VHH binders against Rho GTPase-activating protein SYDE2 (SYDE2). Designs and how they scored, part 9

Target 1, 120 residues: Rho GTPase-activating protein SYDE2 (SYDE2), of Homo sapiens (Human) (q5vt97r660to779)
Amino acid sequence: IDAFRHYSFSDQPKCSQYISGLMSVHFYGAEDLKPPRIDSKDVFCAIQVDSVNKARTALLTCRTTFLDMDHTFNIEIENAQHLKLVVFSWEPTPRKNRVCCHGTVVLPTLFRVTKTHQLA
Key: E = the ipSAE of ESMFold2; O = the ipSAE of OpenDDE; V2 = 0.75 times the mean of E and O plus 0.25 times the DockQ between their complexes.

## First folded at step 4 (VHH)

Design t10 (framework vhh_brivekimig_d4; at its last look DockQ between E and O 0.05; V2 from the best seeds 0.00; counts 0 for: pae O 9.8 > 2, unsure alone 63.9 < 65, placed apart)
Fold by OpenDDE, look of step 5:
Structure t10 (fold): chain B 120 residues (1-120), chain A 124 residues (1-124)
Amino acid sequence: as target 1 above (120 residues)
Amino acid sequence: EVQLVESGGGVVQPGGSLRLSCAASGFTFSSYWMSWVRQAPGKGPEWVSSISSGGDYTLYADSVKGRFTISRDNSKNTLYLQMNSLRPEDTALYYCAKEYVETDSGFTYTFDYSSQGTLVTVSS
């Protein structure tokens, strides 16, 4: 639980280790969401591993600061260090994704403890 | 065109305070996370702080936690950095940066830095 942190994309947790394999990630939800401001309430959650986009959810309707999700992703990782979970909303002008919330996990530390984890 | 113009830098003694400002234009300011980044002489760029688009979340580097406060006024398209208890090691050129994700590059996170920055010098 404590392994998940809200990190800026510009300040990655330092890690000297790497991990490889097949990782299963199950999304239960996202807290502390900053909802979209303009017109559309559609958001999606993306999984990034070391700055590589690995998977994303379909569009979900954001109504509150909590986003309910029930999605599982199987992700192949190779020599990986960081897992990022980011919730985005589309801004038509200037055609960019707006970050609603995000968090980062240091993978080697997480998997060094146990193979299965439930994060808050 | 994205424009970021920093101001508020100067020379202060250790323990002093400064307040930096960044005037943003050319984009929907309230839709983007914003950050401060600094570069000290002879060192590479160092992330200092970030704030969410609405201002609900703030993040800080360990080196500035408890001393710096990032804030924003979306009605004025302005980003701020209140710097208290300044130390000589805080001496650097401070840049304002826009954070965003591009859709055409597989949701790649990027920064748009200003070109000028504002100089902060902490010296006795």
Scores: ipSAE 0.007, ipTM 0.300, lowest interface PAE 9.8, mean pLDDT 79
Fold by ESMFold2-Fast, scan of step 4:
Structure t10 (fold): chain B 120 residues (1-120), chain A 124 residues (1-124)
Amino acid sequence: as target 1 above (120 residues)
Amino acid sequence: EVQLVESGGGVVQPGGSLRLSCAASGFTFSSYWMSWVRQAPGKGPEWVSSISSGGDYTLYADSVKGRFTISRDNSKNTLYLQMNSLRPEDTALYYCAKEYVETDSGFTYTFDYSSQGTLVTVSS
């Protein structure tokens, strides 16, 4: 089966930078993670679309600085502009969790990943 | 302001069942992920289960998977936890929590839960 059946290329300017439809996001893991606290070992991954949490994983054990997570998020998006993937640390007091790292994908064509300073 | 009121706890024998409820008010319930968090005597808080805003996606801790079922009724602003095959290790105070990313920071994930909770005791 030909790949051309799935993809369409348009050379015309887009009037908006918003996307709608079903999206599959494949997360294969992370390296060089720095938990916000030295004793923080449990993490979870969340996917957000325009600041709305669409999906997340269960708690995962972070092995030093490496997280091995072969996971696929299947999400429905409507008129979306930004997709954000974030790894959060589970704290003993669950009223707040801290970010380990984040990435932001600007739909439809721009991809950016930014590592953020961890919260204390 | 966010208000979460848990109910349905009690004393049951091992192998028994309980259904917990959480009545939510003060926010648009149908727009937020919700979770159950428990705290056993002498232990720290443990995340138990979460459900997406529309109920299409559920998550469970390995310790409860296959025994507990999380559900919600957005028309009644109510979250549920059906607990089957209860074990002594499930004895804890159970809290209902609202999950969200803080609007001003964007980098803090919050489990905003009740201070009250509902007590579940599993004993022979």
Scores: ipSAE 0.377, ipTM 0.733, lowest interface PAE 2.4, mean pLDDT 75
Fold by ESMFold2, look of step 5:
Structure t10 (fold): chain B 120 residues (1-120), chain A 124 residues (1-124)
Amino acid sequence: as target 1 above (120 residues)
Amino acid sequence: EVQLVESGGGVVQPGGSLRLSCAASGFTFSSYWMSWVRQAPGKGPEWVSSISSGGDYTLYADSVKGRFTISRDNSKNTLYLQMNSLRPEDTALYYCAKEYVETDSGFTYTFDYSSQGTLVTVSS
C-alpha cells in the first residue's frame, strides 16, 4: 500500500489566500510514467510556482514507469498558490521537450494553520 | 528577431582551457534560463550546462561537472562557458540556447538554439 499519496495533484478552485517564504521541496520520484524503451530515457524535473520555473534538475536516466530520485529544491516563493512538479523528456533530435507527467499542489491547502500553531 | 551568436571556439590540447561566449539579442535576456548544448559529429544534441535567469542557480551534466563553469552577465546580454581540463570527447559544435516553456501545446520545454554554434576541437 502507498501511504504517501494523500496530497492532491489535481487543480482545485482558486483560493483567495497565498503563501510566501522559503521552501524546501524534497522530491522522491514519480510514478505512472510512459514505459521506457530498452534504451535509457533521459528526463528532467522542473518545479514551478504559479507557472514560473523556480528550479529544475539536470538530466536523469529513467528505465521504468517509475522515476526514483532523491532531490531537494530550495526555492523562494512570494504570494504563491500553486506548486507544480513537471517531468519532461529529453529528445535527442528535436529541440523541444514534452511533458511526461505533472502534479499540482494547492499551497494554502498544504500549509494549513491550526489554532494551536497560532498561539505560540 | 532572436539572435544567439557563439564565439570563442578553437583548437586546444588535452588539458587545455577555452572560454566560450554567447551574445544574445532580440529578447529580454535576463528573463530566461540559458544553457549550452553541444553536438559531436554523428551524435545527437547533448545538454551541457544551464543557468537560471538571475545567474544564482547552475546545473551541469555529469560529464563536465567540476571542469566547466557556466556564467552570465545580464548587463551585457552575454552567456559564458569556461571550459577547463578539456578532453578529446569534448570536441563538438557548441550552441547556446534559450530555455522556455510553451503552455499551449501541453507544456513543451524548449531549448532553442541556432544552427551555427562555435567549434571546439581537442586534439590528441
Scores: ipSAE 0.210, ipTM 0.613, lowest interface PAE 4.1, mean pLDDT 72
ESMFold2 (binder alone), look of step 5: mean pLDDT 78; pTM 0.781

Design t11 (framework vhh_brivekimig_d4; at its last look DockQ between E and O 0.45; V2 from the best seeds 0.00; counts 0 for: pae O 5.2 > 2, unsure alone 63.7 < 65)
Fold by ESMFold2, look of step 5:
Structure t11 (fold): chain B 120 residues (1-120), chain A 124 residues (1-124)
Amino acid sequence: as target 1 above (120 residues)
Amino acid sequence: EVQLVESGGGVVQPGGSLRLSCAASGFTFSSYWMSWVRQAPGKGPEWVSSISSGGDYTLYADSVKGRFTISRDNSKNTLYLQMNSLRPEDTALYYCAKEYVETDSGLEYTFDYSSQGTLVTVSS
């Protein structure tokens, strides 16, 4: 198959706005993180699909506004719309971890959707 | 009410082994990532290991990698930490923790652990 039908708002039932499958995400790093208030700070990166954790890293040491990372995450998604990458600081006191940076990708805009049947 | 009850701590010589258990209740255990966090005397809490909700993915701090093994049994609502080749620096109060994010925002990540814990002492 050489061509796919593109997304069309007039042609889809509402449930076809979601994406399912196995996805590989390669994360090179992040920049413009909040500067550490102490010389170094442990951080971790979480991958969330529709606000549900699918993967995260172990703690990484971050001494600057850059986080250099070269890792591939293999995640299975079902009926998904949003992929979010969030870098958190490790702050066990007061047991809540602060966001250092984040980004969101809307999955339907990255993938084509094919209608599988027609109404009679 | 969320309850996490740790057990299996004790006194052991360097090079020894212990297996910690964490009995969980009051929440759907199989829906959450779980962690072990430890606190040595005079130090702040230190993350040790985490395991995904299905048990397929495990993470370890560099200081314990190759010596500790995290596992879970979702049918028994129990989290485990197998600790081998123990060293004096592993001496600490060990806690299990539920990992979660605030719904809707996704921008707050919590390691929720009690103040109870189970004491591991590695001496001599």
Scores: ipSAE 0.229, ipTM 0.617, lowest interface PAE 3.9, mean pLDDT 72
Fold by OpenDDE, look of step 5:
Structure t11 (fold): chain B 120 residues (1-120), chain A 124 residues (1-124)
Amino acid sequence: as target 1 above (120 residues)
Amino acid sequence: EVQLVESGGGVVQPGGSLRLSCAASGFTFSSYWMSWVRQAPGKGPEWVSSISSGGDYTLYADSVKGRFTISRDNSKNTLYLQMNSLRPEDTALYYCAKEYVETDSGLEYTFDYSSQGTLVTVSS
């Protein structure tokens, strides 16, 4: 699916349009994870809209390069352009959450086609 | 300068309760996710709970789910942790932490811990 892409944070797609409303996001999982380096293997998923944290999961155990999930987020967006899904790993030292993987969706592009999207 | 000052720690018996507070200053409190982190003797830091900027989302470690409740009062720049049904394994120094994103390093979450913490001791 072209609408969902893995981007570097520096290569965020440009968008001149905006979208507002209530958005429901069902999270099925994440692929191609860079596993946590620590023994706990704890990860969590964050939903960001235009670099603003909107929601996140509790800690989950990352066992493989695939994180299986079944989670729905309802988030309100206003004048939004990008939806970013990021999987972080918790590291007590140096007290940071490091990126395991991420994906970006250009929202106005998606909703120009239809209100409901199934992304793989 | 960001300041986080914890209070409310003490000595309690197993099954007891404590309520921790964290007074925040030096930043726009209501704009940041906040967390509690603890460090038990001989162990590394452990994430305990997080709460979203507006308080709409709360997250808990499995070890404290159903017993601890995180909350915040943005009008008072204060973070709270209600701890019920305390266990000896909850004994730790508890830290308040500000969550923020470092965009220069790939949107990593960073925890800005307080320097002091508040000690919780659960013992018979």
Scores: ipSAE 0.022, ipTM 0.395, lowest interface PAE 5.2, mean pLDDT 80
Fold by ESMFold2-Fast, scan of step 4:
Structure t11 (fold): chain B 120 residues (1-120), chain A 124 residues (1-124)
Amino acid sequence: as target 1 above (120 residues)
Amino acid sequence: EVQLVESGGGVVQPGGSLRLSCAASGFTFSSYWMSWVRQAPGKGPEWVSSISSGGDYTLYADSVKGRFTISRDNSKNTLYLQMNSLRPEDTALYYCAKEYVETDSGLEYTFDYSSQGTLVTVSS
């Protein structure tokens, strides 16, 4: 008798996909970015949690396809599923200013929090 | 319909101060980052300052850092910009803007600002 034949256990429990607490994200830069439009030289980085903007940098000058910076985002998250770091270009000419995605860096979406302010 | 109405602009001498206000309606003001964007004569829009939805995080362009202070009152749906030590280079139309992620993908960021603005002139 195999008592466990009819039981299915997830190798990754659901609670590991949803994280809560304070998080520090250290950003050192980005490479292989799409070049900005010839009339747009400014970019900024935003950190999004479940498609909500939680923090962003000020505008930074981008001359090529790389961005050098040393920035720490300190954010509070609750039951978060997805974390994205996105680089946007500043669009200077349209009256309704739309900032298009210049590049995307996706952080690991599955990790564990073992204590307040700590990742495991 | 999102409406943003700026006020508080005027003519001041260099070194003077002005306080701009923006009355917001048509959306849940307390849920969005807000910013100030300016446009000098003959130039495109320049980002000035931004504030988080709860007011706990603020950002400033290097050209205004230490002179301007952004703030908000979510109970009044109002955004403010306190401008001190004004310079002739600060002469511009000033617009308040709603910042948001435009699509469900999270890959489009929009600064949705008024077409009218409030004029600030710094002259001797």
Scores: ipSAE 0.424, ipTM 0.767, lowest interface PAE 2.3, mean pLDDT 74
ESMFold2 (binder alone), look of step 5: mean pLDDT 77; pTM 0.775

Design t12 (framework vhh_brivekimig_d4)
Fold by ESMFold2-Fast, scan of step 4:
Structure t12 (fold): chain B 120 residues (1-120), chain A 122 residues (1-122)
Amino acid sequence: as target 1 above (120 residues)
Amino acid sequence: EVQLVESGGGVVQPGGSLRLSCAASGFTFSSYWMSWVRQAPGKGPEWVSSISSGGDYTLYADSVKGRFTISRDNSKNTLYLQMNSLRPEDTALYYCAKEYVEDSGTYTFDYSSQGTLVTVSS
């Protein structure tokens, strides 16, 4: 019988802090976005692992709430500690984008599926 | 010093094709996402396409999906944009850009001052 299990890590320091493997992140949307400029029209969402950009969406029309998105990110991580989901506003001048909002999750504290019990 | 040198632009008829190249130097090319950004005459900059550091993930603006293909060759430090079924509205200066997040948390598109001109006309 296949068993579905979730594991979470203690918030206190332990020896195993790094995660490696393939990760699928499903992003359905965001609520209560506060863009840094009232004239911002386009935004994009990025997945960052330890400050490295692993995946992002194309430009999306900026709204305070998005709940009709269905984006799947397939990323390869190696010895990673932090996963960030960040929303950036697109600047009209080609140089820099500003952070609209962001969320950060420490990978070792995430619930994850760790095993399917099956005879090989 | 980061250097990005675009080439491959030209004049083409509607429905035609062009292949743009960007030669990168001064940074570890294989470690960064790269993109193409264009600016049409009299208009602001528009993001066109991006590619992950390993080349296994690509993104396209809705206006170019199905017509443009972004690719890279990390052994040659070169970024490419294959442009098919070109339309008059694709007329623009095309810039190669390096994508990264600054320590400040700002997402940055760091691109050349040169660009390569693509003109689609009858």
Scores: ipSAE 0.132, ipTM 0.555, lowest interface PAE 4.4, mean pLDDT 72

Design t13 (framework vhh_brivekimig_d4; at its last look DockQ between E and O 0.52; V2 from the best seeds 0.00; counts 0 for: pae E 3.7 > 2)
Fold by OpenDDE, look of step 5:
Structure t13 (fold): chain B 120 residues (1-120), chain A 121 residues (1-121)
Amino acid sequence: as target 1 above (120 residues)
Amino acid sequence: EVQLVESGGGVVQPGGSLRLSCAASGFTFSSYWMSWVRQAPGKGPEWVSSISSGGDYTLYADSVKGRFTISRDNSKNTLYLQMNSLRPEDTALYYCAKEYVEGSTYTFDYSSQGTLVTVSS
């Protein structure tokens, strides 16, 4: 389903509804990654719900613009609006992680269509 | 001011165990993911382990999986790292870090001192 949108932290999709429950998210991969700096090839994927970290992967080595993943997360959400998927690159100096790619999903809208979704 | 104070480091023989602690203050401890990072002599910082704000989710580097256990007690504002089956390559200065998002950046706020772990026969 084409419900996944590239997300900007400064431009969040509008939503007036909320959703609660248990959500299962399976990651197959991430495309169109901005490659990490040459000196840091480690990345991880984070799941955020309304700016709250709910889960993330361990460090993975990023070798191409596609990150192959096979991770399932069960996330309890309460009065939630937005699901954010963000891939970060690990940078030990200056001790920061930079965004490689990101997307956002408006949860209430998504679950109006079906209870099971495949996002690209 | 955010303060993170590590303790529990020391000298141990290979195969031994240590338990590190990190006392946190200056922020709402229970609201943040926490992590351990280490830096060995002559090497850059290496991520070791992370734990979710509530403690329900844990992550480990491949190098420590099965040997290290991260935990936290939010009532005591304390982060722990149980290290078993220690190896010489685990020798490092171990830092506690607060994880948080700042804008479009995921940031690790490290302690300033760390605790030294030396594994040697």
Scores: ipSAE 0.026, ipTM 0.433, lowest interface PAE 3.3, mean pLDDT 82
Fold by ESMFold2-Fast, scan of step 4:
Structure t13 (fold): chain B 120 residues (1-120), chain A 121 residues (1-121)
Amino acid sequence: as target 1 above (120 residues)
Amino acid sequence: EVQLVESGGGVVQPGGSLRLSCAASGFTFSSYWMSWVRQAPGKGPEWVSSISSGGDYTLYADSVKGRFTISRDNSKNTLYLQMNSLRPEDTALYYCAKEYVEGSTYTFDYSSQGTLVTVSS
């Protein structure tokens, strides 16, 4: 289960298999993060569409295992099948920043503009 | 093989400016987010700035926001960092990095070479 506190998706024209157009993804935060290193206080959130990194946040400071965030990604998608939301821990070796939590959404989906979902 | 060649570092006085360049080869530059990462003497690596594949989205660390500007020229496979109002705390070896996801890991792929920026009076 995703540790994302809230997110929402915009409606897109329905395709037979995949979604195309402009999409807004709103992140409202995350709870119960499990950073791989207890020393790491910095995390960042990335949004990926079909294995392509479309957007991410700057480094954000966690309050222990808690991330407060109010961030909107406006991304252009083209025949998209999967959307992946991942929170990574900033590591001493930035070649191996590791996952704290993640969620995957299969597109297309029945989401109305700015419908909010709470994940735990 | 991925090659990233940084240049433009040097010695500058506080308040001065420098422009860093990174020449990329061995991958489709226009398809990847790119970053600048720095490492000050005796410290761990610090993320500085990132830019989206098309250049339409930029991110900055709080320590450099308003002073540094990241940009790219996809026709020349080149990444830039314009550094203004430099401070002694900006003294570091600067690396350009290719961002990508591999499995459960988010990677900032950079070499050990970098370009040295020294801010001193």
Scores: ipSAE 0.426, ipTM 0.782, lowest interface PAE 2.1, mean pLDDT 77
Fold by ESMFold2, look of step 5:
Order: sequence, then C-alpha cells, then structure tokens
Structure t13 (fold): chain B 120 residues (1-120), chain A 121 residues (1-121)
Amino acid sequence: as target 1 above (120 residues)
Amino acid sequence: EVQLVESGGGVVQPGGSLRLSCAASGFTFSSYWMSWVRQAPGKGPEWVSSISSGGDYTLYADSVKGRFTISRDNSKNTLYLQMNSLRPEDTALYYCAKEYVEGSTYTFDYSSQGTLVTVSS
C-alpha cells in the first residue's frame, strides 16, 4: 500500500466537478417503455449531455414495453455534468417524437474518484 | 423564418441514381442535425438518414444503407442525399428536416412540399 499516493489522490477537489474526454457508452436495452400505440412502433435512443443531443441511434422496431439492443456510442464530451439516455417514439403524425423513457446520470458521480485503499 | 427547399427529384429507372438537395435559410444551419424523411403514397413518414451538425456522424435506415449517402455543406447551408441503386420501393416524397429537442419531444421539422422521387420503368 502507498499512503502518499492514496493521500494525494484525495487532494484534487476542483477538477472533479465537470468531466471532459472521450466516452464510450454501451447500451444494452430498456424496459418499462410506454406501450406502443400500434402493433409495432419505431423508437430511437438519444444521448444528451447537459440537455444537448450528442448522438442517437437509427430507428429500431419496438412492439412491447421492452427494447433489447447491443449498441455502443463513442462521444466526445467537454465540461459536462449530466448524461441522459432518452428513448423517443417515432410519431408519424405529428412530426414530434415523445419520450418513452429516460435515465439521467450525473457525470461527476460516474467519474468521481473514490478512495479505493485504506491503510490498515 | 425557417425555410427548407428540396430539389433534385424526378423519374428514374430501377438501378438509377439521383442527388437531392435541400437549401436551408432562416436558422443557423451549422448548429443543427439534419435529416431526410420520406413518405410513400398511403404510408406514414419514414426516416431515411441523418447527419450531425458538423457532418462527421451519419445514420441510415437499414432499407437504404450502402445505397444512399447523406452529406452537408455548411458554407452553402445545403443538405444533400446521393441516392444510388434506386428501387421501386424508394418511390416517395422526400423532405429534409431540422432536428431539435423541444421540451420532452424530439422534433423533425420539415415542410409539406418536399421533392418527388419516382422509380419505375
């Protein structure tokens, strides 16, 4: 165990509030979606960073309240605090697509340095 | 006011090619993702392709992958769709659209006119 290395790790307060860098996000799927309005309904998933769209999928077919996918997003983020994954239903009429579900992650908590060693 | 003017549609034989253009005005074109949406007679709108604001990230519907190429020229405020190996099922009215989030909605904002592509012999 290196006590000096661990202690200096905890002396980094300001650089942990906002996150910059390259992020890979792997999306496995979603459950408890709003029911499809027809026998089948197309959806898409968007990644938003601080409420700004960074990436999204092509349209996917969803017939149930469940979406199973294996998709990786590679995005570059700069001074970001929130990551939101949003599933929108494709709504042919009107041209606006509504949220089926979403999850939000606060990026500092995802990348916050946690004390991993304790001196015994 | 937002204005999108599509052009380049026409009648073409199966296997042929067309290039659609969309001239944009009334908004900061380079700040928005853009897309092509098509509507065949008697069917609902079908998303075709999208391109990021900088032009370096593109998406395609499975039905057009490998045949269509979306591009944009931010210096000319123009969106393009190169359509190759056209099939009868590509027959539709093609619209370009501005993509944006409004509250809890994701909006594909396009005009009612579009440009007609007919693939038939």
Scores: ipSAE 0.213, ipTM 0.608, lowest interface PAE 3.7, mean pLDDT 71
ESMFold2 (binder alone), look of step 5: mean pLDDT 81; pTM 0.803

Design t14 (framework vhh_brivekimig_d4; at its last look DockQ between E and O 0.58; V2 from the best seeds 0.00; counts 0 for: pae E 3.2 > 2)
Fold by ESMFold2, look of step 7:
Structure t14 (fold): chain B 120 residues (1-120), chain A 121 residues (1-121)
Amino acid sequence: as target 1 above (120 residues)
Amino acid sequence: EVQLVESGGGVVQPGGSLRLSCAASGFTFSSYWMSWVRQAPGKGPEWVSSISSGGDYTLYADSVKGRFTISRDNSKNTLYLQMNSLRPEDTALYYCAKEYVEGDTYTFDYSSQGTLVTVSS
């Protein structure tokens, strides 16, 4: 096990508008994660608003290239533009955890019901 | 620059309790999520618990849920772990950690010192 893999496939559109309010985010899962090297790996999911952690899960066991979960996050946001959902693999030595997958949504666009975010 | 100093470890009997403390300096403590990570002899680091920067959101590993309680006092720059109903498998070196993101990496930054908890008869 020589190399940590990470995935980054989202360009964030720039936006001058800001959104405030209470948001409930329901996360069903993620796909195209790094493949397990043995049987499983521990991961966790974080929600970031404008690069600030707002919530995350405990460690979860992932046995395949996708994570099937049913989590709801209730977060309060203020003057925010970007919501980022990131899956990290647990690799505490050398004390750094790498991105497995992420998706980003521009908040003003979401409230027009556009659904521009995709994972595959 | 970042300094985390754990204390409160010791030897206890099974079923006993301990309260760990972590004094933090060299960063704005109230801006970061904090964690407890433990390492038993011959094992890799195991995540135990995390707490949000404001203290209102807590997470626990299944192995400690219902027995351990994480808390923080941002006015004292101190992180706590109340450990109840201790078991021999809780024997480990306990570290507090600062959580942060840099680039595509989520970091649990903890020292190599820690505080030793031994649960034995």
Scores: ipSAE 0.265, ipTM 0.666, lowest interface PAE 3.2, mean pLDDT 73
Fold by ESMFold2-Fast, scan of step 4:
Structure t14 (fold): chain B 120 residues (1-120), chain A 121 residues (1-121)
Amino acid sequence: as target 1 above (120 residues)
Amino acid sequence: EVQLVESGGGVVQPGGSLRLSCAASGFTFSSYWMSWVRQAPGKGPEWVSSISSGGDYTLYADSVKGRFTISRDNSKNTLYLQMNSLRPEDTALYYCAKEYVEGDTYTFDYSSQGTLVTVSS
């Protein structure tokens, strides 16, 4: 998240402009996580660029509705328009040879990272 | 159609080693994160390890750190898991899985077959 201090987030329609470069995203935690149960559960945090997974953490213990962590993602992006930081819950029961993890978006649902405009 | 064929399982004594292999076909292997997921008798699936598409990031569950090593050979479309210092708690059916994002979900697709690892004396 520190890597976005020189960029802005926008809920405006997707534009033709893209961003490229090396990016370090420092993640300090998440609030208002809504697990299906109140027990501690396994979660992981992923950074996605244009709906492609670029990096993620190992499974972490989420004790309630918040996650404390101190993790840095180092990623390379090329011609990217959207960046998401998402916390996923590990599903205990698989379906048809799948484990599907549903996420809570940490950053705005619809956003576009633009240039060097400072994060508001 | 995605096909994942695991091999290399067997019966070993505690402290032993095994190397698992997963032959992948039906998709561009080099474009996807891959993982190993295991399921012990009577338990749900447990994530073990993951590796990025290029092999430059590896992740491990706390229970296997320092003992297991995940690797891949994109030229052979093959995923590996080197397992050292095996413990009875490592007894499980091991599956290789393809990781991908599908809408708002993060999905681990794995074979129904797997390869059985039994650690007993």
Scores: ipSAE 0.434, ipTM 0.771, lowest interface PAE 1.8, mean pLDDT 75
Fold by OpenDDE, look of step 7:
Structure t14 (fold): chain B 120 residues (1-120), chain A 121 residues (1-121)
Amino acid sequence: as target 1 above (120 residues)
Amino acid sequence: EVQLVESGGGVVQPGGSLRLSCAASGFTFSSYWMSWVRQAPGKGPEWVSSISSGGDYTLYADSVKGRFTISRDNSKNTLYLQMNSLRPEDTALYYCAKEYVEGDTYTFDYSSQGTLVTVSS
């Protein structure tokens, strides 16, 4: 669906509306992974709503540029605008983990059309 | 100033149990994911377990699943790690970490001294 876009991590699509409720997010995978370190194979996925961490996975081993997943999260959102799915690389030294890939959707626009969506 | 103070470490025999605690201050504890990270001698840091801000989600490394239990008491600003069926390979310095997002980085802040867990016969 075209609603899922790859923006710059610091950029957020414009939105004038808000949405609240219980949202179910099912991870099927992530593609085009770009690990910041060649020697780092551990990654984790995070679900962020308006820059707030709502859920994340345990460490996963990244073997290819595609991360296959089968995980569902139920997330409560309140007055939310943006959903961001981010894959981070596990980098214990330093203690800051960097983005491997990410995607952002505008929630009010998404749920205006239908209640169920498959994002890629 | 963020402060994390670990306690509860010690020497135990294989199969024994320990309960670690982490006293947090200097930030809104209940708003952050928290985790345990450990570092064994001569090895790099290893993620052990994490818990969501409200405690609804718990995550574990495969190496500790079924043996360790992470929990938190937000009213006491305290994080816990119940460690059962301890093994020699669990020997490490254990750190409490605050998880947070800063820009395009996800940080595990565990700059404290840690608490030493030694499992030996």
Scores: ipSAE 0.584, ipTM 0.801, lowest interface PAE 0.7, mean pLDDT 88
ESMFold2, look of step 5: ipSAE 0.242; ipTM 0.627
ESMFold2 (binder alone), look of step 5: mean pLDDT 81; pTM 0.805
OpenDDE, look of step 5: ipSAE 0.431; ipTM 0.726
ESMFold2 (binder alone), look of step 7: mean pLDDT 81; pTM 0.806

